Miniprotein binders against b5y8h6. Designs and how they scored, part 10

Target 1, 289 residues: b5y8h6
Amino acid sequence: MQKVIVVTGLSGAGKSTVSKALEDLGYVVVDNVPVDLLHNLLELYEAKNQEQLVAVVVDSRSLRHQGEVSKFVADLKDLKNRMPLDVIFLEASTDTLLSRFNLTRHLHPLVHATGSRIALIEAIEREKELMSELRDVSDVVLDTTGMKERDLVYQVENFIGKDRGPEFYLISFSYQRGLPTNADMIYDARVFQNPYYVDELRTLTGLDDSVAEYVRADHNYGRFLDLWVELAERSYNEHIKMGKPYLVIGVGCTGGQHRSVLVVRDLSDQLTKNGHKVITWHRELGSVN
Below, E stands for the ipSAE of ESMFold2; O stands for the ipSAE of OpenDDE; V2 stands for 0.75 times the mean of E and O plus 0.25 times the DockQ between their complexes.

## First folded at step 5 (miniprotein)

Design s32
Fold by ESMFold2-Fast, scan of step 5:
Structure s32 (fold): chain B 289 residues (1-289), chain A 80 residues (1-80)
Amino acid sequence: as target 1 above (289 residues)
Amino acid sequence: SPEDLRKLLEQARELVEKAIEAEKAGDYLTALFKYLYAIWELRQALELETDPERKEKIRKEIREYWRKALELEEELEEQK
């Protein structure tokens, strides 16, 4: 799967912050791409490096009048039919943009004079009008008015992360067979009472109701499960901020058959109810869900 | 304006430096598109420049970078 991100929007709305965040997520970011080069650029990256994540930044220097914006919109629609492509449009209030340009002494692309409040306001309003068609076809519109840079980075990382498939991979395993490879966290289910020592339960698994009833009867079970769900969700949120769109949790017990299987099942049920995409793998049972 | 012209020439120079670095690293795709972007900036500068001698210098740079871009396209095609 190739992933292409187009970053566009109003000057001063945070495109540079978004570009840096995308670079941190493994994207090659091509800044200030002339619209005439976009098609050729993406085709060459596709032909030569299919694993490379690519982002392009297009601003009002390349989109100087309505005809260029309309042509770019048509190009984006065409490209979306041929490859996965998301458009992020950044905006902010006129007062916010005016304040940012005045504070930083940066020149607006549509104005050449510094310190002219009226010229800056007119340039901002003209850019808003010019870019409105592109805003309308964008996949996400981010209003950065009042946002700190970290907030914008988080929003971008969350948007990118959700497109990558499952958020949690839960693996039940036996400590006798070793730890699963690539696990980010390990939960030790040996803290719960062991059904192996109950004759009727010994040959059953954590998927069987009688085993589930026995293990859940442990007075610590519900509290540990609640804490582990919370820890999983909080850890996942930090992984997203670090550019990793999934979390792998191993749950172990002695045999990998009773307690770890039930815990994985119950964690999956709770995380799914909380709106998360979860894959489970019962390693010692050979089953994936 | 003179400020716009200076900015375009500065941006083109920076892009060429990045293209040379990418080419030395064997990243011909990045090098190609940095050269093409530099040419785009130089064409904008050419429209703003009024001095005939400086216009010709810009045209000479555009021709040189187009030659490099074509060479890089040939190298990329041969690697298929």
Scores: ipSAE 0.000, ipTM 0.143, lowest interface PAE 21.0, mean pLDDT 79

Design s33 (at its last look DockQ between E and O 0.01; V2 from the best seeds 0.00; counts 0 for: pae O 13.4 > 1.5, placed apart)
Fold by OpenDDE base, look of step 6:
Structure s33 (fold): chain B 289 residues (1-289), chain A 80 residues (1-80)
Amino acid sequence: as target 1 above (289 residues)
Amino acid sequence: SPEDLRKLLEQARELVEKAIEAEKAGDYLTALFKYLYAIWELRQALELETDPERKEKIRKEIREYLRKAYELEEELEEQK
């Protein structure tokens, strides 16, 4: 990742956690900078040719109106042409955000009067719409749904690491709990025989050998896996051409515990074997490797 | 400005259309959000509108979409 990082996204999506993680990685974090001052700050940084790692956190407190967002996006585009700059956008499911706000009892920045559930939902959607243009120009979009702080830190470290960034981000998930918001493509693992109906396998996960053996025994498993690897690699190559540095693949099953987990594991293994850098996230298990 | 008012009303209409589509697709959460955002746009429009008849129309729409939002919220709670 670049020496200059802009961290933005939805309120409650984990910007504070990311900020801390960046600090631990040696970044000077500047928070709550007015958009007008941000441009000046980055210009000053460029002028001084600083080797210091800098992260700027921008949220809806600084971007209150669509006009400000549009201006900021324009400024970011200009800055990217002048200096190496990456934009990280954090988001989460509405349910996750609601839960987080309920837990913290913090008012959403866009909620002035009533702490009602409806008001909070309205604020979340408004912010999502407000930030949509910024999301579209972001270099990395992280869906923090289901992530603990440690998981998010791990993701940040992997994306920012000194070496080349990940080529593939694989996410196992439950269709019942919704799609990953940042997925470029979705693989449906429900096409394989379901271990949930096997009593001995029901309580296990796709990380367990017995589950793996059962699902791999499906006559379609090998063929689908091969096709998905090929599709992933081809898609990645096209994404690079489009200026996206990585490909996000969601792999779904009904519960997100067995088939999706296994497929992510096996895809990761094969892609890694092919020489790719792969990050995996098992959303429903809360595990990152 | 009159232009701002027109834009708000247009945006609200588009949001409602998307809400209806989401509801038809069974995405009640998306529908809920779109209705709520439409209501927010309409409330802003209401502040800008000076014509009493148009204000009443906006108020009526807000009430309708609030009802829809509550219904969707209840459905979502039942699914949990």
Scores: ipSAE 0.000, ipTM 0.179, lowest interface PAE 13.4, mean pLDDT 83
Fold by ESMFold2-Fast, scan of step 5:
Structure s33 (fold): chain B 289 residues (1-289), chain A 80 residues (1-80)
Amino acid sequence: as target 1 above (289 residues)
Amino acid sequence: SPEDLRKLLEQARELVEKAIEAEKAGDYLTALFKYLYAIWELRQALELETDPERKEKIRKEIREYLRKAYELEEELEEQK
């Protein structure tokens, strides 16, 4: 089972934007799920052991009073013990929500009056109070006050990326032993000075500091590394929008022992510092990190 | 912590189960990356484990799943 995403929050806080972003990432989004059916729906997906990405939206259209919210919270706690599941709660300031409802002329789900400003403010505050318990048990709370649609999309993409496992797989390989056909991108590390022709370095690997110092001393090394990190991040951002959960990058050199190993090591370090989850495979060395 | 160790070992087990299921479905690519992820989780667990006998059990699992990863890479090459 892939991690299930539950989207909830305040009316007007951006749940429709989040739903569209999740659909673009390959999720099946089940909107307006009745709270009493949520348990059965998610157990069905777990029982089938499917790799299908699933998101469900539950909000004040079905959570109309405190008892329904408390039941939903209890159901979420129970489900979390059985399967990987994260809850995203969307909110915004009362002024922001008031402005959004006035601009769109949509009726708030909790409004029982004639659409006056006072009735709308009261409905927003009542919904905040009603949803407080659910907010407290949510895994992430996104305040969309002053946020542009694209900013919310990026926040969701970053949160989802962490929960779906590693974002990058980096494979060091030898051109002499063949190109990894499972790689989305190939970087050629043969452009850097070759430690094989230095007697003291020949039998060492890119994991050894002396080899690292030698290769990093190449005047092209820093610039190529910076460009490759940027290309990797940019490519990954497009990849996840297409519903592909990770990017595989192969880095090759003649022997798969010195230059490619170091480049994978340094790319992994920079991508990890930039907040990405990275797994490396040094194919010719038989190591995974 | 002991709870962190338990979570890493359980997650690695789940990843291996998913890898086996992917293999049965003929999806060797997914199986390969699930095994690599499982090895990564096991390596994190190995750093937290203090018992020598349990550490050796983890090392044996890493070696077996690494062997599986190489076998799957060979299968992927043959499928071309």
Scores: ipSAE 0.666, ipTM 0.900, lowest interface PAE 1.4, mean pLDDT 84
Fold by ESMFold2, look of step 6:
Structure s33 (fold): chain B 289 residues (1-289), chain A 80 residues (1-80)
Amino acid sequence: as target 1 above (289 residues)
Amino acid sequence: SPEDLRKLLEQARELVEKAIEAEKAGDYLTALFKYLYAIWELRQALELETDPERKEKIRKEIREYLRKAYELEEELEEQK
């Protein structure tokens, strides 16, 4: 169910940098995959572990003829009908690609360099023509012209975050009814002052502003919330590197109506402002609403 | 935008289909979180939808999928 990332593009455009960035984001990266094996490999990964983050970097040497490119495009369309899949296409200006090949100037004295500058320009331009069909069907095209490695990493991170599913599931619950199943972390909101003992707040919930004002007035509230946001983000970053697609946090209080609901609300607001996709479930409110 | 609304509704239906498949296979944990994700998509669709009848249909779907989430959590507790 996790979206598979396929990385392709022009030779020298930065596929290795993208591969490293995806590994740092917790993807299992299969590098140098010939296009004729892609279909079987992705079907195997889908059957074995749908929760694992998988990226495939296509070997550009297997895309040297129009027939191979056209077949790859057809295979991608077929795969997209069977599984969630995005294609990242990397490109750069001819001048940039020439510069990146410049490091070979000292490689073969007297054996003649592998190609003249004119032949290299022609090869780059031919590859651009050959790959145009693939470029046109790709979900994102990243132009690496003049781009430093760090900039490309940040663009990959932005793309992945935009297209990924939820990063956090926040579930408010009652300790009287028990913990959410498979929560990775539990935050105990009973540490804050209890609105249940204030008559006008008792029948309200943590979604009501008067309850929120009361609980936020607890002198520990702001500090706990800040620490919990930081802990959630740090825990998520470590878990995603291990292939876990999301983090489940339960927030509990005795009745599940006030303090835990507010904490989930505020935690969700802060994580969303920080750029995360956050799903909330107020477990005890749905049963009464 | 109308295109955003259409995409949200289609994504929600795909998630529900996957949730149903997971539930039939006995994978209640996967089903639960697919339903929660579908509800999240539908709540965003509700913010974009302007037709009262279509809004009410979306609300009914959300209520149904919340009911399924509660049932699945009960099933997961019984598996312990």
Scores: ipSAE 0.364, ipTM 0.817, lowest interface PAE 3.1, mean pLDDT 82
ESMFold2 (binder alone), look of step 6: mean pLDDT 88; pTM 0.868

Design s34
Fold by ESMFold2-Fast, scan of step 5:
Structure s34 (fold): chain B 289 residues (1-289), chain A 80 residues (1-80)
Amino acid sequence: as target 1 above (289 residues)
Amino acid sequence: SPEDLRKLLEQARELVEKAIEAEKAGDYLTALFKYLYAIWELRQALELETDPERKEKIRKEIREYLRKAWELEEELEEQK
């Protein structure tokens, strides 16, 4: 199954605009899904057509008290273990929501749900408190205060099709020119046998097969490469937890032409095979891959 | 393929705009990495482009942004 989108948030915050945008992107949008039927609904779509884009809307029309919100949050965490799923939470300032309800003459679901006279502002504030736990576990929170409909559509389109950016920047460099000032980690490729002392290889680079064969023939090469890949992946995982979007690794050798270039190339190949998005910069060669 | 090419060129242009904005704000580090990312996108576009004149235009942009990356690296080095 392709990634399921759950749309939730505050009444009047723009869920209908988001639903229409998703439909325009090819999604089947199921509005006001009872939380008890969510698992059954998604299993049905998975069984019948795995290529179908599905979005569901769940909000205070069916989440009327704290226990229902907590149960829904637990259900979402369980579903995320079984299928790719992102939650979009829509919100807006109280003043914005008041203006929108007054303009549209639409009833607030929480006021209607209680079956009593509740001031609109009290209903809005109560809904904010009720939905807080769900907001905290959402993958994106969109504040639609002051947004035009097109602005919201643009943000939804970007979220659905977003490029998460590179995870690694790998820089090959020459110690003679100095360390990259922005590298998080430095790997020293001077530990490998030096092609500079082989006349036929001297003017070539780490992009040439003959240089690659020579350096890879070093008995330490494979072991160091495997350790460096593992260290890179473990370090990246910690950086993400600290809110840092990517990891920068510099790989150096004397000239920045042979050994460092090959190591960057081989690290990039392995990290890419492991599912990572990698950008390489051969600083001394003036190339990006 | 034509849609993919357009998307890559559009993404590269957005990255360059962000790089210029970061550079104007004195954030040379952010500018550097956004230029590198833009070059990466342009290299992907170069693989898909078939028109020789448009290919050469992309190559010229790559060369200019590579020069810019070098200048930014030198500026960062000066700040040590």
Scores: ipSAE 0.509, ipTM 0.860, lowest interface PAE 2.2, mean pLDDT 84

Design s35
Fold by ESMFold2-Fast, scan of step 5:
Structure s35 (fold): chain B 289 residues (1-289), chain A 80 residues (1-80)
Amino acid sequence: as target 1 above (289 residues)
Amino acid sequence: SPEDLRKLLEQARELVEKAIEAEKAGDYLTALFKYLYAIWELRQALELETDPERKEKIRKEIREYLRKAMELQEELEEQK
C-alpha cells in the first residue's frame, strides 16, 4: 500500500467517500490541508520512522487561482522525487455534479432557479479548467460518473494495491454428478468435441497437453472462450455493484474430467492475465489451484 | 521469503477459523469458499516451504480441508 496519498479533484466528485475508504484501510486522513503546508509532509516523513499511512485532502477552495494550482503541482513533483506519494484526482460529468448538488438537504442557492443552474454549469467548467494542470500530473484519475459509493471504494482499494480476496471461483464439474448449486453461472463445455471417444485420451484429464490440444482444435473453442471471459468479467462487475465480493462460475461436461477441466484452466489463465485473482476447483479431480 | 510464508500460513489459519464458524452457523456456502481460499493460500505456502517435514504437514492440511470442502458441497447439493 502507498504510505502517502493526496486526494484532490472537482467539487462534488466524491472526495468524502474516498476519505472514508482510506480511513477504513488504515490511513490517517487530514482534511482541508492548506497548500502552503504540503512541504511539511516531507519533514514529517523523514523525521519519523513510522509505519503510519497518511492521506491528505486538498480542498478545491484552497486552490482558487492558477498560481496556487501551479505552485501545488510544482510541490507535488518535487515531493514525488523524494518520497513515496500518489495523487488521486476525482472528477465527474457536469450533469452528474449538477445532480449531486441537487441531492443536498439544504439546496445550494445556485440550483434554485434556471439562471442559477447556468451559473453553476459555468462554475463547474471553470473549475475543470483551473484544475487541468493538477489532473495531468495525478497518478490516477477517477471519473465517478455513474458510480455508486461502493464502486468508488472498490476503485480506490484497487489503486492502492490492498490485498483482497479472490474475485472468481471457477469449478469444473460432471453433469452426471449434478450441478454445483452454489454457482452463480454455468458454462456448458459439452459443446466441444469429446476426448472420451479417443482411446489414447480416455483416461487422461484436461490438465494433460494431449487432451488440451484435442479440445482446442475444435473450431468453436476460441470463440466460446473469448465470449465466456467477457461474460465473466461483465457479470463480476455487476456483482461488485450489488455488494457481492466474488463470482462463482461452474463449467460442466459429461465426465468432469476432460473438457470442463481444460475450459476452467484456460478461463483462469485469461482472467489472471487480465489482472484478476482466481481460484479454481476441479471437483471430480479433487484439486484446487 | 520466510515472512511471506508466515503470512500465508497465518491467513490460511484465519480463513479456516472463519470456515468453522460459518459451518457451525449452518452457512455451508460461506464455509465452502473459505476452505477453498485457505487451500489456495496453503498451496502458495507449499511452493515457498523447503523443509520436507513442514511441506508434508501443509500437504496433510490441504487434504483435510479439501475433504471438508467436498463434504460441504455434498450438503449443499442435498439441500436442493
Scores: ipSAE 0.302, ipTM 0.782, lowest interface PAE 3.8, mean pLDDT 82

Design s36
Fold by ESMFold2-Fast, scan of step 5:
Structure s36 (fold): chain B 289 residues (1-289), chain A 80 residues (1-80)
Amino acid sequence: as target 1 above (289 residues)
Amino acid sequence: SPEDLRKLLEQARELVEKAIEAEKAGDYLTALFKYLYAIWELRQALELETDPERKEKIRKEIREYLRKALELLEELEEQK
């Protein structure tokens, strides 16, 4: 896991959720650190215990002027030369931040007048402008618009290098026995030639080499497999941005024994070769790989 | 190695505990995939295990979690 994390971003964008998540992972979280004390604080923790995980929160409560932001950016660049340090910047749409402040009744740090919607909008826009330089040098920018707290926690855990579960769950299934209702995507393997109508292959499964050879001989097989791998990877990348920790792909054919089983095997092999952690469930065969 | 086998079995048990917690919270989707992940870990352990009696214990555990996975899938279908 990354030893030092700096949490920053817009007021109301979820810094408290991130701080709690980091505490749960064993980080000592120091909130509202004065910029002038950042070096001293990190040196103190480094001297005490080299294994201690530290997170510091610095935001517009301490960074009220452009000069303070510029100094903080310079300090972060200097610190990165001395130690492994990552900066997380949290943001959200103006409408989202406005709604969150209305729900919690908290005053925005940059608001000078109470109870005005216009003053709050002005404060949010001013903060976005103020923090833009820091956003530009951050290691990750997390847009929490539309995210639930659990989704944000997952994104943070993934970024800091916590051991992660599988990225893909691939389920082979029979259309006759119903769709896996929890699949994010369905690939229809009935487009390939059907081994069921070859007497020697009828009782075999997609795990058998003779079935695999027959189905792979279909002129469409290689192209569809390549496209499905690319679609899976691109869809997973978007899922992660939406706060979804994994992508579930169902692959179906009539019986759930031949074509869908092979496609799931070949997709799993290729995704694994591309560096992804994949779990495969052959629903009709009762096997998990 | 015996060390690898031990880690796989420990990881599988932790995943099952998380699956049970998710199920109690009404999150059947998370529970389903935690069980599938646990089965995957147990299958890796099964390949490393050499004792026939311990292999059979692992196989029984896999069968039980596979049954739970199917039950969770049915629950999700009813919520549709």
Scores: ipSAE 0.012, ipTM 0.533, lowest interface PAE 9.0, mean pLDDT 82

Design s37
Fold by ESMFold2-Fast, scan of step 5:
Structure s37 (fold): chain B 289 residues (1-289), chain A 80 residues (1-80)
Amino acid sequence: as target 1 above (289 residues)
Amino acid sequence: SPEDLRKLLEQARELVEKAIEAEKAGDYLTALFKYLYAIWELRQALELETDPERKEKIRKEIREYLRKALELMEELDEQK
């Protein structure tokens, strides 16, 4: 993990969410650091050899003029030559920032009192121009447009190098060989039409296209898959709130070869497409993906 | 890349070490999922590795850890 992180960016782009995520990772977060004190503050932490992870937030509340931004950029360049330091810049589209300020009723720092929509837009655009030089020297630029808080936390943890681990473990299994007792949830794939009764498909697996075509042709398949994806995501969100780092879902059919294998594949594909880290284990086939 | 390959192999090794420690402590559930995660990292490494001998070494590790995962699941079933 980098010992020092500088958090900067546009007002309303999610700096408070990032600060909380860094605190959860063990950083001491110092908000709204005066730029004149930054160099001294960081040198004191290094000189004391405190082994303390430090994050400092510096934004337009203390960088009000182009000259202050240019000086801060020069200070960051100098500090990077002397110590391990990464800069995170947060941004979002003007429409997104405008929407967020309207929803929260928070005042933009460059607008003292609520003005017209035009005044707020102008303040946002002015801040973008003011911060552009700092954006250019940042180690990572995170565009939080369309992001949920969880997505931003994930991006920050990924950048810092903390391994969150997989969110879902999906296990295909045979009811004939027993239930995986470690599963949090079981989905029963025996509700779908059985390829075992089709001679040409009997020796194939759910990894084969012809088996997949047959099972997906079941009129219930698409709806069950959509519901199971939604249930998995909702269940995982509750697990995280309980401090459980992942959700284990078993998917069973008679042989653990056809229907359960396909369902696990399709669930994994959809959950991965939705941004989740998924590990699959086809227990009866002896494969992990 | 070579750096990505090294990172995957390093992460897999760390996960296996944690799995072994969990198993020694009698925490078969944690051991099981650490082994599955290690196998997943090794499969990503296998896609990046080009040397036939090193690829076969990775495949042997995957097979051994898969067997270990099955043993741990059976052990969990016997406990309840």
Scores: ipSAE 0.373, ipTM 0.818, lowest interface PAE 3.2, mean pLDDT 84

Design s38
Fold by ESMFold2-Fast, scan of step 5:
Structure s38 (fold): chain B 289 residues (1-289), chain A 80 residues (1-80)
Amino acid sequence: as target 1 above (289 residues)
Amino acid sequence: SPEDLRKLLEQARELVEKAIEAEKAGDYLTALFKYLYAIWELRQALELETDPERKEKIRKEIREYLRKALELYEELEEQK
């Protein structure tokens, strides 16, 4: 996990949710740090060689004009040369921020007139302009438009390096031995040409290169694989929003030996190349990879 | 490295403990996937281990957990 985190961004974009998530992960969160004290605070923590995870929140309550933003950016660059720290910038669409402020009835830090929608819009746009230099030097920019609280917590945990388990479990299976009842999705590999009808391939498996070359030679193979990778990633994105950290995909063919095994192997390769952690189980072969 | 090997074995052990807890709670689905994850960690450990006796110990654990995973899978099918 990253030892020091700076949380910044637009008012109403979810900094309080992020602060709570960091506290739950063991960070000491210091809210609304004056910009002139940031350097001293972080140096003090580092000099004491404490095993303490620290997060500081700095926003337009402390960054009131362009000169203060520029000084803060310079301070961050200086600190980054001396210690590992990352900056998270939170933002959202103007409509989203307007909706959130209207729902909560909180006062925007830059509002000069009460109860005016126009004054609130102007305050939001002024804050976006004011904070743009800081946004440009941030390590990650999270647009929380349309995000539920859980989605934002997940994004923050992923960024700071919280250990997560595998994202995909891929199971090759035989339709003759029954469907895996635990699968979230089923892909039917019987659409591809069947190696069982080629004498030299009959006793081999989808792990053998000769079987792989035969099945991949099917003109439909590449297109189906691309579509299935896209479906897997889109489905996984929806599952994580609902709190389930992994997606289980079953891939079936008649015997569970040739086509389904290869498809699982190739899906695993592509999903891994796309940055996902994948576990494969060849049910009929009794192997896990 | 030897430290990487030690961490993989420790992580696999923790996953098995979590799988046993889930199974005792009647959560066979969670237990199944914890065992599969433990097997995956053990296979990584097997690639790093150089001692023949310790390699065989890891292979025996993998076989036992694969058997457990299959039993849990069959139990899940019976519940349908």
Scores: ipSAE 0.011, ipTM 0.568, lowest interface PAE 8.8, mean pLDDT 82

Design s39
Fold by ESMFold2-Fast, scan of step 5:
Formats: C-alpha cells, structure tokens, sequence
Structure s39 (fold): chain B 289 residues (1-289), chain A 80 residues (1-80)
C-alpha cells in the first residue's frame, strides 16, 4: 500500500468517507493540516518509521485564497521529488454537492451563513476555481457524482495498492460431474465444435495446441470469447459495488477436458491482459493457475 | 527472488490458516476459495524454488490442498 497520501478536493465530495476508509486500512489520518506544516511529512518519513501509514487532509478550510493554493502546490511538487507521496482529489457535480449540503444542512467553508441556494452555488463554483491548480497536480481525480460510499472506498483501495486478492476465479468443469459450487455465472462451452469426434484429439486437453487450434477454428469462438470477457468485467464491476470481492465463473462442457479448459485459459489470458488478477481451476484436470 | 519466494510461502501459509478457520466455522465456500488462492501462491513459489527437497514439499502441499478443494466442493454440493 502507498505509505503517504494527501486527501484533498471539494467540500462535500466525500473526503470524510475516504478518511474513514484509510483509518480502517491502518492509516493515521490528520485532518485539516495547515499548509505550513506540510514539510513536516518529510521529517516524519525520513525518521525511518517506514511501516507507518500516514494520510493528511488539506482543503478549502485551510486553503482560502489562490496564493495559499499556489504555495501548497509548490510544496507538494517539492515533496514529491524527495519522498513517495500520492495526492487524491475528490470532486462531484454542482448539483450533487448542493444536494449533499441541503441534506446535511452543513455550512460550506467559503460562506459565513448558508440556507440560500444562490449562496451555496456561488461558494461551490468559487471553490472549484480556487482548487483547480491543485486538481491539476493530483495523482488521481475521483468524481463521486452518483457513487455510493462503498464504490468510493473500493476505488481508493485500488489506487493505494491494497491487495484484495484475486478478482476472478475461473473454473473449468464437466457437466457430467455437476456444476461448480456457488459459481456466480456459468458459460456453456458445448456451443463450440467438439474435439471428442476427432480421434487424434480425443485423449488430449484444452491446453494442447492441436485441441486449441481445432476449437478456435469454430466460427463462433472469437465472438463468444469477446462477449464473455465483456460480460465478466461488467458483472465484476457490479459485484464489487455490492461488497463481493471476487466473481466466480464456471465454464462447462461435456467432459471438462477440451472446450471448457481452452475457454478458461483464453478468458484468463484476456482478463489478465486487461489488468485483472485471475485464478483458474481446471477441476477435472486437478490443476490451478 | 529469495525474498519474493519467502513472501509467497508466507502468504500461502496465511491463506491456509484462514481456510482452516473458515472450515471450522462451517463456511465451506470461503474455505474453498482460500485454498485455491493458496495453491496459486504455492505454484508461483514452486517456479522460484531451486532446492529439490523444498520443491517436493511444495508439490505435496499443492496436492493436499487440491484434494481438500474437491472435498469442500462435495460438502457444498450436499448442503444444496
């Protein structure tokens, strides 16, 4: 995980949710850090308490005019040259921020008193202008418009490098031996031409080049693979929002030896190329990759 | 490489410990996927290990956990 994080962004964009998530991950979170104290992060880092995870929150409560923002940006650039440090900027649409402030009845930092929709809009737009320079130097910008708290937590965890484990478990199986337990999705590979009817391929597996060549020659193979990869990724994105850390996909054929094995291998290769952590289990072959 | 190997073996050990805990709690689903993840880590460790005796130990653990995964699948089928 990244050891030092700066959390910033617009008022009402979700900084409190991010701070709580970082605390739950073992970070010491220091809220509303004055600009002048930012260089103390280097002193703490160089003191060689290397296992300490630190997050600091800096926003318009302490950055009230353009000169302060420009100084903070300059200090961040200097610090990034001397230590590992990532900056997370949180934002949301004006309508979203208005809705959040109206629901909570909190005062916006850039107004003395609120309750006027016009005053809130002006404060939000002013803050966007004020913070634009800081947004430009941030390592990630997260637009929390329409996000649930869980969605935001997962995006932050991914950015800081938290190892959630594998994202996909792909299981090749034989319909004759039954469906894999608690698969979220089943892909039926029996739609492809069957190597069983080719004497030379009968005793081989989907890991053998000759079997792969035969099955991939099916005119439907490439299109089905593309659709199944897309479906897997879209389904995983929805599952992670529901707190389910991985997606289990079973791929079946009659014997669990040829077609299902190849499909699992090809799906794994493509999902891995797309940046996903994938574990495969060829149940009938007794192998995990 | 030697440090990567140690990390893989320690991660696999932690996963097995969590799998055993899940199994004791009757959570066979969690146990199954923890074992599969542990096997995956052990397969990577096997590629890095050069000592024949330690490689054989890793292979035996992989076989044991593969057997366990199949047993857990059967238990989950019975709960259906």
Amino acid sequence: as target 1 above (289 residues)
Amino acid sequence: SPEDLRKLLEQARELVEKAIEAEKAGDYLTALFKYLYAIWELRQALELETDPERKEKIRKEIYEYLRKALELEEELEEQK
Scores: ipSAE 0.476, ipTM 0.853, lowest interface PAE 2.4, mean pLDDT 84

